# Miniprotein binders against a7ua95r516to809: the designs that were tried, part 183

Target 1, 294 residues: a7ua95r516to809
Amino acid sequence: ASLSLLSISDLVPDLQFIFFWMSNAIEILYFIQQKSPAYMQTIELMDDKAGSKESLLSATISANEEAMTILEEVIMYTFQQCVYYITKTLYVVLPGLLDCNPFGTEPSSEQCRRAAGVCVCAVCVMPEAVRRVVSVFQTTSDLLQQYQVHSEIQSQMFAYLFFFTNVSLFNQLIDKGPARGWFQRSRVLQIQASVKILLDWAKGAGHNHLAQKFFAKFCSTVTILASPPQQLSQMSWKALCAEHPSLKPVQLHRILTQYQLMAELGPLPIWQPSSEDEAYIYRTVDLLESFENH
Below, E stands for the ipSAE of ESMFold2; O stands for the ipSAE of OpenDDE; V2 stands for 0.75 times the mean of E and O plus 0.25 times the DockQ between their complexes.

## First folded at step 14 (miniprotein)

Design bh5 (at its last look DockQ between E and O 0.89; V2 from the best seeds 0.78)
Fold by ESMFold2, look of step 14:
Structure bh5 (fold): chain B 294 residues (1-294), chain A 81 residues (1-81)
Amino acid sequence: as target 1 above (294 residues)
Amino acid sequence: DKVRIVIEVEGPPEIADIIAQVIRWLAEEAGAEEVEVRVEDGRVTITITGLSKRMAKYLLKIIKYLAEKYGVKVTYEIEEL
C-alpha cells in the first residue's frame, strides 16, 4: 500500500479496533471517576480504628489516582494512533483542494439552471477533491458515533484533524504556491470556494467553532490573497495584523510579497511593518507551521 | 479466531499490580470469557481467554506502550483456541 493507494476505507478494518479500545478505556475511566467519591465517602464514614480507616483511605486514593493515570495514558495512546492513521490519509488527499476547480463547466442539475435570478449549481456541487477530504472527516465521525465516544474526545479529535488540515494546506500554499501558480487571483478564488464547501460540511456536522478556530491561519491567507487590490492597498500593516491575528509577521510579510508580485504592485509604504514586527519578518524558521501541538 | 493470551509483567510491584488491574478491566469490559491474574512480588501473570485475534493484537500494542512508558518488562504468548 503506497501513499497513492492509502484511503480511509482501507484503514477502517484496523481503525475500528483502535477506536474500540479507546472507547473501552474511556468507559472504564468514567466509571471509576463516578464511583471513586462514593467509595471514598463510605470509607470516611466507616466506624473503625482511626489508623486503619485513614490508612485504607490513603491506599485507596493512591491506587485510584495511579489507575486513572494509566487509563489516561491508554486513552492518549489510542487517540494518537487513530489520529496518526487518519492524518496519513488526509496528507494524501489535501493537496487536491489547492488544485481543485469547484466552478465546473456544467451546473449540477437542470433545476438549478431554471431558477429565476438565482443559480447555485456551480457552488453546491462537491468536487471529487473536496469529497475525498470530506470522506475522511465523515468516516471519522461515523467511527466515533459507532463506538459512542464521549463528546469531549470527539471534539478533541476534530480539533486536531482541523489543526493538521490547516497546517498542511498553509505550508503547501506558502511553499509550493509560486511554482504551482496558486497565487493567481482566479486560483485563489477557486481555492476559497473549495475551502468554503469544506467549512460548510464542518458547520453542518456541528464542528463550526472548531473549524473557525483551527482554520484561521489558512483562511486569513486566502482572504488576503482574494482581496481586490483597491481594498487591500488601503489597509495598513497594523490593520492587517489586527484583522488577521493568526498570522505571524514573517507569514503576513510573505503573503503580501506574493500578492504584490501577482498584482504587479510596487512596494507600498502603508504595508511597512511596525517597528515591533520589523525584526520578525526575516525569521524564516517561523514561516512554515509545525505539525507538533503548540 | 479466538485466542488465549498469557502476559507476564515484571517490574516494581506497585506499578505492575496497577497495570495488571487496568489490563484486567480492559479485557473484562471488552467481553473476555475469562481473565485470571496471579501476583508474585513484582511479577504478574495475566491470562485472557476469548478475545478475537484482532482485538488481542491491539490490546497487546497498548500493553507494550504501557511497558515502555512505566519501565516494566512484558512478555506474552498467544494461543489460538
Scores: ipSAE 0.751, ipTM 0.939, lowest interface PAE 0.7, mean pLDDT 83
Fold by ESMFold2-Fast, scan of step 14:
Structure bh5 (fold): chain B 294 residues (1-294), chain A 81 residues (1-81)
Amino acid sequence: as target 1 above (294 residues)
Amino acid sequence: DKVRIVIEVEGPPEIADIIAQVIRWLAEEAGAEEVEVRVEDGRVTITITGLSKRMAKYLLKIIKYLAEKYGVKVTYEIEEL
């Protein structure tokens, strides 16, 4: 018997119980929120016989407020547990996305035909590494739907998962990319194609706005690295910063420096930081992104 | 694999009572067959009957989180039915 990596499907039995309790807490919270205003209105319309109405109203408000706070803690705890297990799985599968080749898999479809070198149908190929990442997102979506988790909580969960994916991919590319050859243009184009599959999945799942927001940093990085050298050489530092506002000055400078090395470009004065930005260029603590939310 | 769980919550009454009420609501929403809450000698006892063992164990994990968060003491017993 050999050890195997935990897949998202291996976690589903445990995740089901977490989603179950989270959904129940949300439903109870919703019920209290709905019932409280109606009950308060009913009390306000009652005849005040010996002044008991004010006491009942005050006690009910206090008890409901405290119970809602505790339910919010239950929702937060179960939400964080789901995120913890899901992101732990994502962390294991995400590096494969940076090393896969979506262009190297031959289509095995009778619907695709070539005539004079032209493909008649689109190549619908998903590398195994990308499929593993998509499987994590799809399983999460399925569990949220199965337990009828409110759409606001669904959006918050995918916002966090996309944020985590973006930070993880960005940090791996910036920290390890030069040593692994990931900054080479051919590899960047493969990464770009793989990320597009994830973004297309998000669009199909109704999360396009979240994906556009939370993948901005990694998408900017890949866009710069995929750009022709001539195009980047003609842009000023100010123009590059304006086009890629999600990147910190130190991050943009690092990306451009590595791009210059890989593209075999000479020194480019056009990529000189402003005096204001120069102070931040060598703040190594700001190079990588944090997984923490404020 | 249904169980009976007996949970004792010990702490300031204003917090312990509300935590017990939330636990009762959670168990009822989950489809427990019976949920009973008793208050005696400054302790709140919650008896939940009819949850599966796995559901009950995860509920206890939630309860432990709440106990630590709000500074109340929780003890429990699980009995297989």
Scores: ipSAE 0.722, ipTM 0.937, lowest interface PAE 0.8, mean pLDDT 81
Fold by OpenDDE base, look of step 14:
Structure bh5 (fold): chain B 294 residues (1-294), chain A 81 residues (1-81)
Amino acid sequence: as target 1 above (294 residues)
Amino acid sequence: DKVRIVIEVEGPPEIADIIAQVIRWLAEEAGAEEVEVRVEDGRVTITITGLSKRMAKYLLKIIKYLAEKYGVKVTYEIEEL
């Protein structure tokens, strides 16, 4: 099947099994962790016949530790598989978010039409491109809840998915933005509105802190690009660095350079990097974010 | 569609026995009707009865991953019930 046609709904049947096994492995791990002290106490209460107790205790501890280690591997494997499938779907739908016009009257999604009533839920009023992204996250949330996955694992999964989303959107915006006109103020405002809808969803889903943390770089970029020329031209390099600490000097410099070109602004001395940052603005290797640094 | 899976684990007893134990727990938690573990001279045989074919197939992927990670040889047979 063409990657372009892959929906999260198509992966749900496979994801269900992965989540099932992940949840089961977590439950077993916690069960062993909780019972391990009781087993040790039981062995400790046994009559110490000539060193047999220490040997049995040591063997039991070792066996439990090894079993827990294997269970952790199962959890990690299943977690990685979930992330792999979910990120594939995100990869397909995320580019649509940058091209989305949230201010357009696009007709309500087919899913909302199947409900006999006009659903006015926040998801139903979302632009199709935003809704597709939200649907991936919502489906993930629903599966995590359905299989009662531990809250810490849920947080880790959303952390990674938000990280992936931020990296993907940021890299696409920086790399393709100039050529696609995404640096134009009107287009930036569309992107900003679309991202706000996503962030509002994340807030409603209880992931506000994670979303704010992991989307910081993309949000900073969009905020700068959305700024009126009159306002942004009054901000020094140092002030921009301080206001947008998630951006590396090379990233900020690239954004400002492209903004300057788009806004047809002449060279702005106020945006000149500090002598301290001057060496870093040419580190093009640091321009795009890596998926490996998580 | 329920299946019977026979899994054979060959390797150091210390690792094979623990892997077998973990597989047993996973299968039991998954609602297997029967799980049997037999240990014979460096070979552990796990028989799981009553899992769905899809569930069993994914368990086998997990087992394969573990086998590769821990350097044990795993073979399996699946019978439809």
Scores: ipSAE 0.739, ipTM 0.929, lowest interface PAE 0.6, mean pLDDT 90
ESMFold2 (binder alone), look of step 14: mean pLDDT 83; pTM 0.789

Design bh6 (at its last look DockQ between E and O 0.90; V2 from the best seeds 0.78)
Fold by OpenDDE base, look of step 14:
Structure bh6 (fold): chain B 294 residues (1-294), chain A 81 residues (1-81)
Amino acid sequence: as target 1 above (294 residues)
Amino acid sequence: DKVRITIEVEGPPEIADIIAQVIRWLAEEAGAEEVEVRVEDGRVTITITGLSKRMAKYLLKIIKYLAEKYGVKVVYEIEEL
């Protein structure tokens, strides 16, 4: 099947099995962790016949530790598989978010039409491109809840998915933005509105802190690009660095340079990097974010 | 469709036995009707009855991953019930 046609709904049947096994492995791990002290106490209460107790205790501890280690591997494997499938779907739908016009009257999604009434839920009023992204996250949330996955694992999964989303959107915006006109103020405002809808969803889903943390770089970029020329031209390099600490100097410099070109602004001395940052603005290797640094 | 899966694990007893134990727990938690573990001369045989074909197939992927990670040999058979 063409990657372009892959929906999260198509992966749900496979994801269900992965989540099932992940959840089961977590439950077993916690069970062993909780019972291990009781087993040790039981062995400790046994009559010490000639060193047999210490040997049995040591063997039991070792066996439990090894079993827990294997269970952790199962959890990690299943977690990685979930992330792999979910990120594939995100990869397909995320580019649509940058091209989305949330201010357009796009007709309500087919899913909302199947309900006999006009659903006015926040998801139903979302632009299709935003709804597709939200659907991936919502489906993930629903599966995590359905299989009663531990809250810490849920947080880790959303952390990674938000990280992936931020990296993907940021890199696409920086790399393709100039060519696609995404640096134009009107287009930036569309992107900003679309991202706000996503962030509002994340807030409603209880992931506000994670979303704010992991989307910081993309949000900073969009905020700068959305700023009126009159306002942004009054901000020094140092002030922009301080206001947008998630951006590396090379990233900020690239954004400002492209903004300057788009807004047809002449060279702005106030945006000149500090002597301290001057060496870093040419580190093009640091321009795009890596998926490996998570 | 329920299946019977037979898994043979060959390796150091210390690892094979623990892997077998973990597989047993996973299968039991998954609602397997029967789980049998036999240990003979460094070979551990696990027989799991009553899992769905899809569930069993994914368990086998997990087992394969573990086998590769821990350097043990795994052979399996699936029988449809």
Scores: ipSAE 0.737, ipTM 0.928, lowest interface PAE 0.6, mean pLDDT 90
Fold by ESMFold2, look of step 14:
Structure bh6 (fold): chain B 294 residues (1-294), chain A 81 residues (1-81)
Amino acid sequence: as target 1 above (294 residues)
Amino acid sequence: DKVRITIEVEGPPEIADIIAQVIRWLAEEAGAEEVEVRVEDGRVTITITGLSKRMAKYLLKIIKYLAEKYGVKVVYEIEEL
């Protein structure tokens, strides 16, 4: 009941009007941009005195430029408001992906298969924690389509949502992973499978390239943690850095330290940072990612 | 639940006029039944009739954002029709 106050469905009444005004402003900006090139070309084709043509063109460009700047501020403001509401719901539901077991033959899954008269249905096989995250993304996609938001803005919104998701999952895993047992091998494999389901949604929704780009850090982390100990212990620090360029030295070092502890590979460090990286593996200010997108 | 919004914008006339024009465009594109702009004594008054109460609420949030951003003063009132 209390968690439903932060669900995406509870926020749709606010979101739909913010999306409406954002789309409205985008349409106006697009119309002005189309007229500006044609209008300027028409002025240049006119065989008028240079002073009259240049004066009219200068005045028109100045007025349009200032109005377009204000419209861009409206779009930016409404975009930020959309993102604000959406990420509040994401922040609540994302930690559940780290606790989720997507491999279960849960009684609810078996009951759903039998009750539907069909052995398997998509809604019954998706774990609830994954469904909650997908619901946020799907609702966002539905609103963007409903209001016919330009594809560039849709891409920018999902780029930010995937960025936010990556930062949230990575920071939670690094910060709370030891206490929550998320570095245990079986848990890492469950997390990997849950994220795979989310990535499959993104691919089916036409956002595969954005998801690949913005989930890279979290996915690299999970890939390393899921690696067999015999395979990973044979890889040098330099090779790991090259294979996982999205990870900062302090992040890679922390991940490998936790891996070594959970795989019980002894107290002696297996992976020796390069001379270049040694100064950076202890920069704890760089350990967690910022939500500021710098 | 249609409303009439009366918005007064006070500030540098050139900025106030452009903001008022943008507000007019937004309201007209949204399907407002009437949008009237009146300029008097360095004040721009925009009257928008026929938006729903919820559309008007979020338009006013946009207008307040613009007022803060561009250093103009905005006063408004909402009348239910």
Scores: ipSAE 0.774, ipTM 0.946, lowest interface PAE 0.6, mean pLDDT 83
Fold by ESMFold2-Fast, scan of step 14:
Structure bh6 (fold): chain B 294 residues (1-294), chain A 81 residues (1-81)
Amino acid sequence: as target 1 above (294 residues)
Amino acid sequence: DKVRITIEVEGPPEIADIIAQVIRWLAEEAGAEEVEVRVEDGRVTITITGLSKRMAKYLLKIIKYLAEKYGVKVVYEIEEL
């Protein structure tokens, strides 16, 4: 609970040691995996006159397999601990992203003011709320690089962080958006611009594919909500489902209902679900996403 | 800020020995000055010297997790050097 009140910078002294042990476990695992085949080949090439060769091979294989399983548990545990602390920080900073204006031009710090005559100032003056989210991702990237964590593990970590971010933002927007005015067109455009900053960061960091995959639901939602009324009203329910396959019918129906209300498009439903989708929508209440990864 | 950690692992020899081996490898890879493993009276004792206090703290969290996961008993002592 106390960690959710800390900035990412405050967590770095502790996070670095979790990354350290994760990296060590990965290195040992890879060494055993690589050495084991060569070692087995070496044993096979040894003189068979002794007759105990098969017993040695069986025992060595079993010991290596058990050790690798334990190392995998160490890697999973340290990975989960990193994700736990990082996502606790994200949970605190993410709601601010839905309530900031990236079109503002006010330099908030002395560094940004000094850079005002240079194009770099455009990056420095991003909303504080967006900067906090980017700082969490950047610090994670820096720690992964500092401790030379293998690229596969880096990809898995950012996949989970993007998954968590997507679910958090989507649930906040759908559940609290109507009361907070977040479905108003001007606010949606601000949200879209803020999300673009996160996606641009991910692209620059080499995680564009992961960002496209794991932000799909939230990106579909803001794309629909940011669409001009004339453009969106030209699309059928079937076309919207096809263009936004990440959205469940009940989610798409909720989004379009809010859009119609905010755009003042009248009381008649413009986007009518298919008979099958209509039955699903009225029989289910699975509107919000789960944080559980299945 | 360096410490000496003494860890005693109690459980079935098959699993206790492998856990002790993994702990030894982790400590050696981390640059511990000395790592000793002894088996006496069906108990495995691991002595690790020269890790920083914070490195040791997180290693012990890992060891506690493994102990709970595999159903072995672990007791440890930390000495400041």
Scores: ipSAE 0.761, ipTM 0.947, lowest interface PAE 0.7, mean pLDDT 82
ESMFold2 (binder alone), look of step 14: mean pLDDT 83; pTM 0.789
ESMFold2, look of step 16: ipSAE 0.753; ipTM 0.941
ESMFold2 (binder alone), look of step 16: mean pLDDT 82; pTM 0.783
OpenDDE base, look of step 16: ipSAE 0.736; ipTM 0.927

Design bh7 (at its last look DockQ between E and O 0.87; V2 from the best seeds 0.75)
Fold by ESMFold2, look of step 14:
Structure bh7 (fold): chain B 294 residues (1-294), chain A 81 residues (1-81)
Amino acid sequence: as target 1 above (294 residues)
Amino acid sequence: SKVRITIEVEGPPDIADIIAQVIRWLAEEAGAEEVEVRVEDGRVTITITGLSKRMAKYLLKIIKYLAEKYGVKVTYEIEEL
């Protein structure tokens, strides 16, 4: 049960067998579901004896339904095992996005981009920290396609991986941000750019809708932190809540507090919570997100 | 290398029979060379021949999960071929 290898590439030789059994179970379930109506139709064509036909139909239906239920449990278990191992590698590599400088340390690269006369700045060199996260997502996509996993299951897997990514990044930023200097405006802009690269990968991979849905909390946080002071200081608490519904009052309050410290702004009356929200801004139990699926 | 797995399922007869049938389907779809099922003194025994050791390892993890979920006792033996 111990996970001794943390890199996704080191996990592929073992992970492929979990994907194999998941795909195997899905194919069997699909086959049974497709054939059950044909068997029931054959039973309906049999001569009706008082009570015999109904008893046979009931027993047949019950046996098939129990087997399909157990197959569904196998699919759920193997899906959870895939996600468990994949998210263990994500957990290790995701904090690096918060320390990443996607604008590069290669000035000659910027010079070459401008000399070409094309907007090469939109084709950022993928920083190592971003590349490690993308590698996990891409390897997952490759395994799903290799084993021809049903598209619905592929979507569910990426929905969870994006959910996990959002929770991990948000919790790390909130929890460790002050000590790591991650709330400084230049660092927030670097974080925003790094996440943009991930979102571009998700769009190109056909997962744009899932990424938009499941990254909302982290993206809202970064959007607020990246806002110019003159723009943000004109937005009331109520307006901020309406624009960023993914953020709980305690979370928005913490983000604004960190913004004030970074900008040396002092308390702003316009950011005073509404009377409805005042009780919620001190609910520290609600500050960090749970990794459990909700 | 390939293995032979012998799996014994003890529990309520109806659920043990259905679990054994699902295990049989999984093994057959995976390309097992032989799958034998027998009932022995109120328990179901499944013998699967010809899976690789790694395939068998992960199949057994699935079987252990089902055993815990459905409250049946599962024991197994592995013979390398």
Scores: ipSAE 0.733, ipTM 0.935, lowest interface PAE 0.7, mean pLDDT 83
Fold by ESMFold2-Fast, scan of step 14:
Structure bh7 (fold): chain B 294 residues (1-294), chain A 81 residues (1-81)
Amino acid sequence: as target 1 above (294 residues)
Amino acid sequence: SKVRITIEVEGPPDIADIIAQVIRWLAEEAGAEEVEVRVEDGRVTITITGLSKRMAKYLLKIIKYLAEKYGVKVTYEIEEL
């Protein structure tokens, strides 16, 4: 059954045992893979008394194949359970990332030396909302390391967590952004700064390539919305599509429409999609992303 | 808070036996003090002694998943030591 959560810390006492059994199953699978060739070699060196060696080899191969398949099911099940509970926690904390201000409300009133010139005292701090998201990723990393889960499994887990985060943030921004004021330039810059904190964490954790791949859609969206009017007005539809290949035509169209509404400091060139792309711009079923990863 | 867990698996002997073998290996690797497997009339009984209550609970979730996946019936009993 599902666990009731208020934070990732509340989940750790139970989640650690799922990681424990996953690691245990991986270890056993590894032992079978490593020991099976040596055992087969030992059987091959035995005297073949009335064909017993060939029968033993055949039976051992069959039993090992069945056991490995069952262990793979255990690994898959425990992996999916970990992902389920972690993403359930992420779902609760992610919306706060779109509403927080990493630039702070009261900057330090440090004494500046007037003779030395003007200093910029604006600093970026980690908002509580961003800290909660980082805590989920860090706790996951800590548990994977504590139970010595193989790096490939770690990469698969963070690939899915980043995929989930990207879809959740993108869908919320596109669907609720206009009503929430999230497309206003000041708010977009705050969102961009908050996302950079997550991406910096991922880079520090050794997951930069996964973060680049799985955050591409949300990062493209925020990058376009944060672009200065002079810069964006110089780009053609074709250039924007080439620079942001993760965005579907309907998604790019929605983003540019929101940009025109919110950042009108002068006339912006009307984008001209290709005739082929134009045919798909009004397919609303393609606007939001699915949480299915294949 | 160590426990003894008794698991009964009912189903075709071939699949029930290999599931029991995997459960035995999982429990042994986890540091169980004793693991016993008994086969009687199409029913496999696995007795695991010495796992913590939480370890045992999550092992049971795995066993229930395997039972559903492979179409075998599983029942269990936990007693505190």
Scores: ipSAE 0.743, ipTM 0.943, lowest interface PAE 0.7, mean pLDDT 81
Fold by OpenDDE base, look of step 14:
Structure bh7 (fold): chain B 294 residues (1-294), chain A 81 residues (1-81)
Amino acid sequence: as target 1 above (294 residues)
Amino acid sequence: SKVRITIEVEGPPDIADIIAQVIRWLAEEAGAEEVEVRVEDGRVTITITGLSKRMAKYLLKIIKYLAEKYGVKVTYEIEEL
């Protein structure tokens, strides 16, 4: 009950403090890393009083290394906490993306309504379900920028969030898609359009490569399902495997089987897995993606 | 509201001292008005003044995490200023 009401805006106050401490820890770490060589040189230039220099150098090195290790732990902890809270919000809003009809007239966002006039910004014209997802990513981006988090950490954050999003959407589509009618061509086209809006946002935000990489499985699935029967029925198993390398054989087989059922196609010999893949199509453990593989 | 937090770290001196140093750096970077570190009888006491209550509370979460990870005992008190 309480999770369904959780918006990213509700978490911003807590996230701000996590990002604050993460950023501070990163800054301190970099500072130590940059100064450490200079300190070592300074010690090396000191008069060697009966081996005291070597002992001081060793002690200083050890202390700095330990301090840096602890700072890294702080960074990892705060990073993990950020991811934890952000993924909770994603968990709530992502299912809406699969049910979204982006071709419908949805009312403009409340935020843009409060501005005097019709805002025609890309976010304001987004379907509400897509906007909610984008809002999570945008808020994350804004916080990362606000606290001037190092670009590498930003990239890692978005990599994980895109990974999480892909796994969540893929698993939901594969598991619940048939029952919810998400494999129907009309619904697939809606999903494809919604995902395109998200990908376009990611591109605009400078995360195009990461988005393409981490959404590959979900995008491949949607692409196959969006394909007209006349076109898809002309593609062999091998051709589909080659075109969609992000999909495991068991995943591709499941998608094609469900597509065949939905499209009321007869048996298609050309979709038969190769002898090499035949053993893998029954590995149901590999059907759904794991969150642990990141 | 600003707070004064007093943190006591008990553990192996080498670890306690390093943790205290890191806490000091974090507090200083956070804009603490005053940071005092005292080492007495194997106990390190860190007094941080001038952080907001929310900032201090989250710092304490970090410290608790570190304490658990490194096997040191941490106690703390918060006073509202």
Scores: ipSAE 0.700, ipTM 0.916, lowest interface PAE 0.7, mean pLDDT 90
ESMFold2 (binder alone), look of step 14: mean pLDDT 84; pTM 0.816

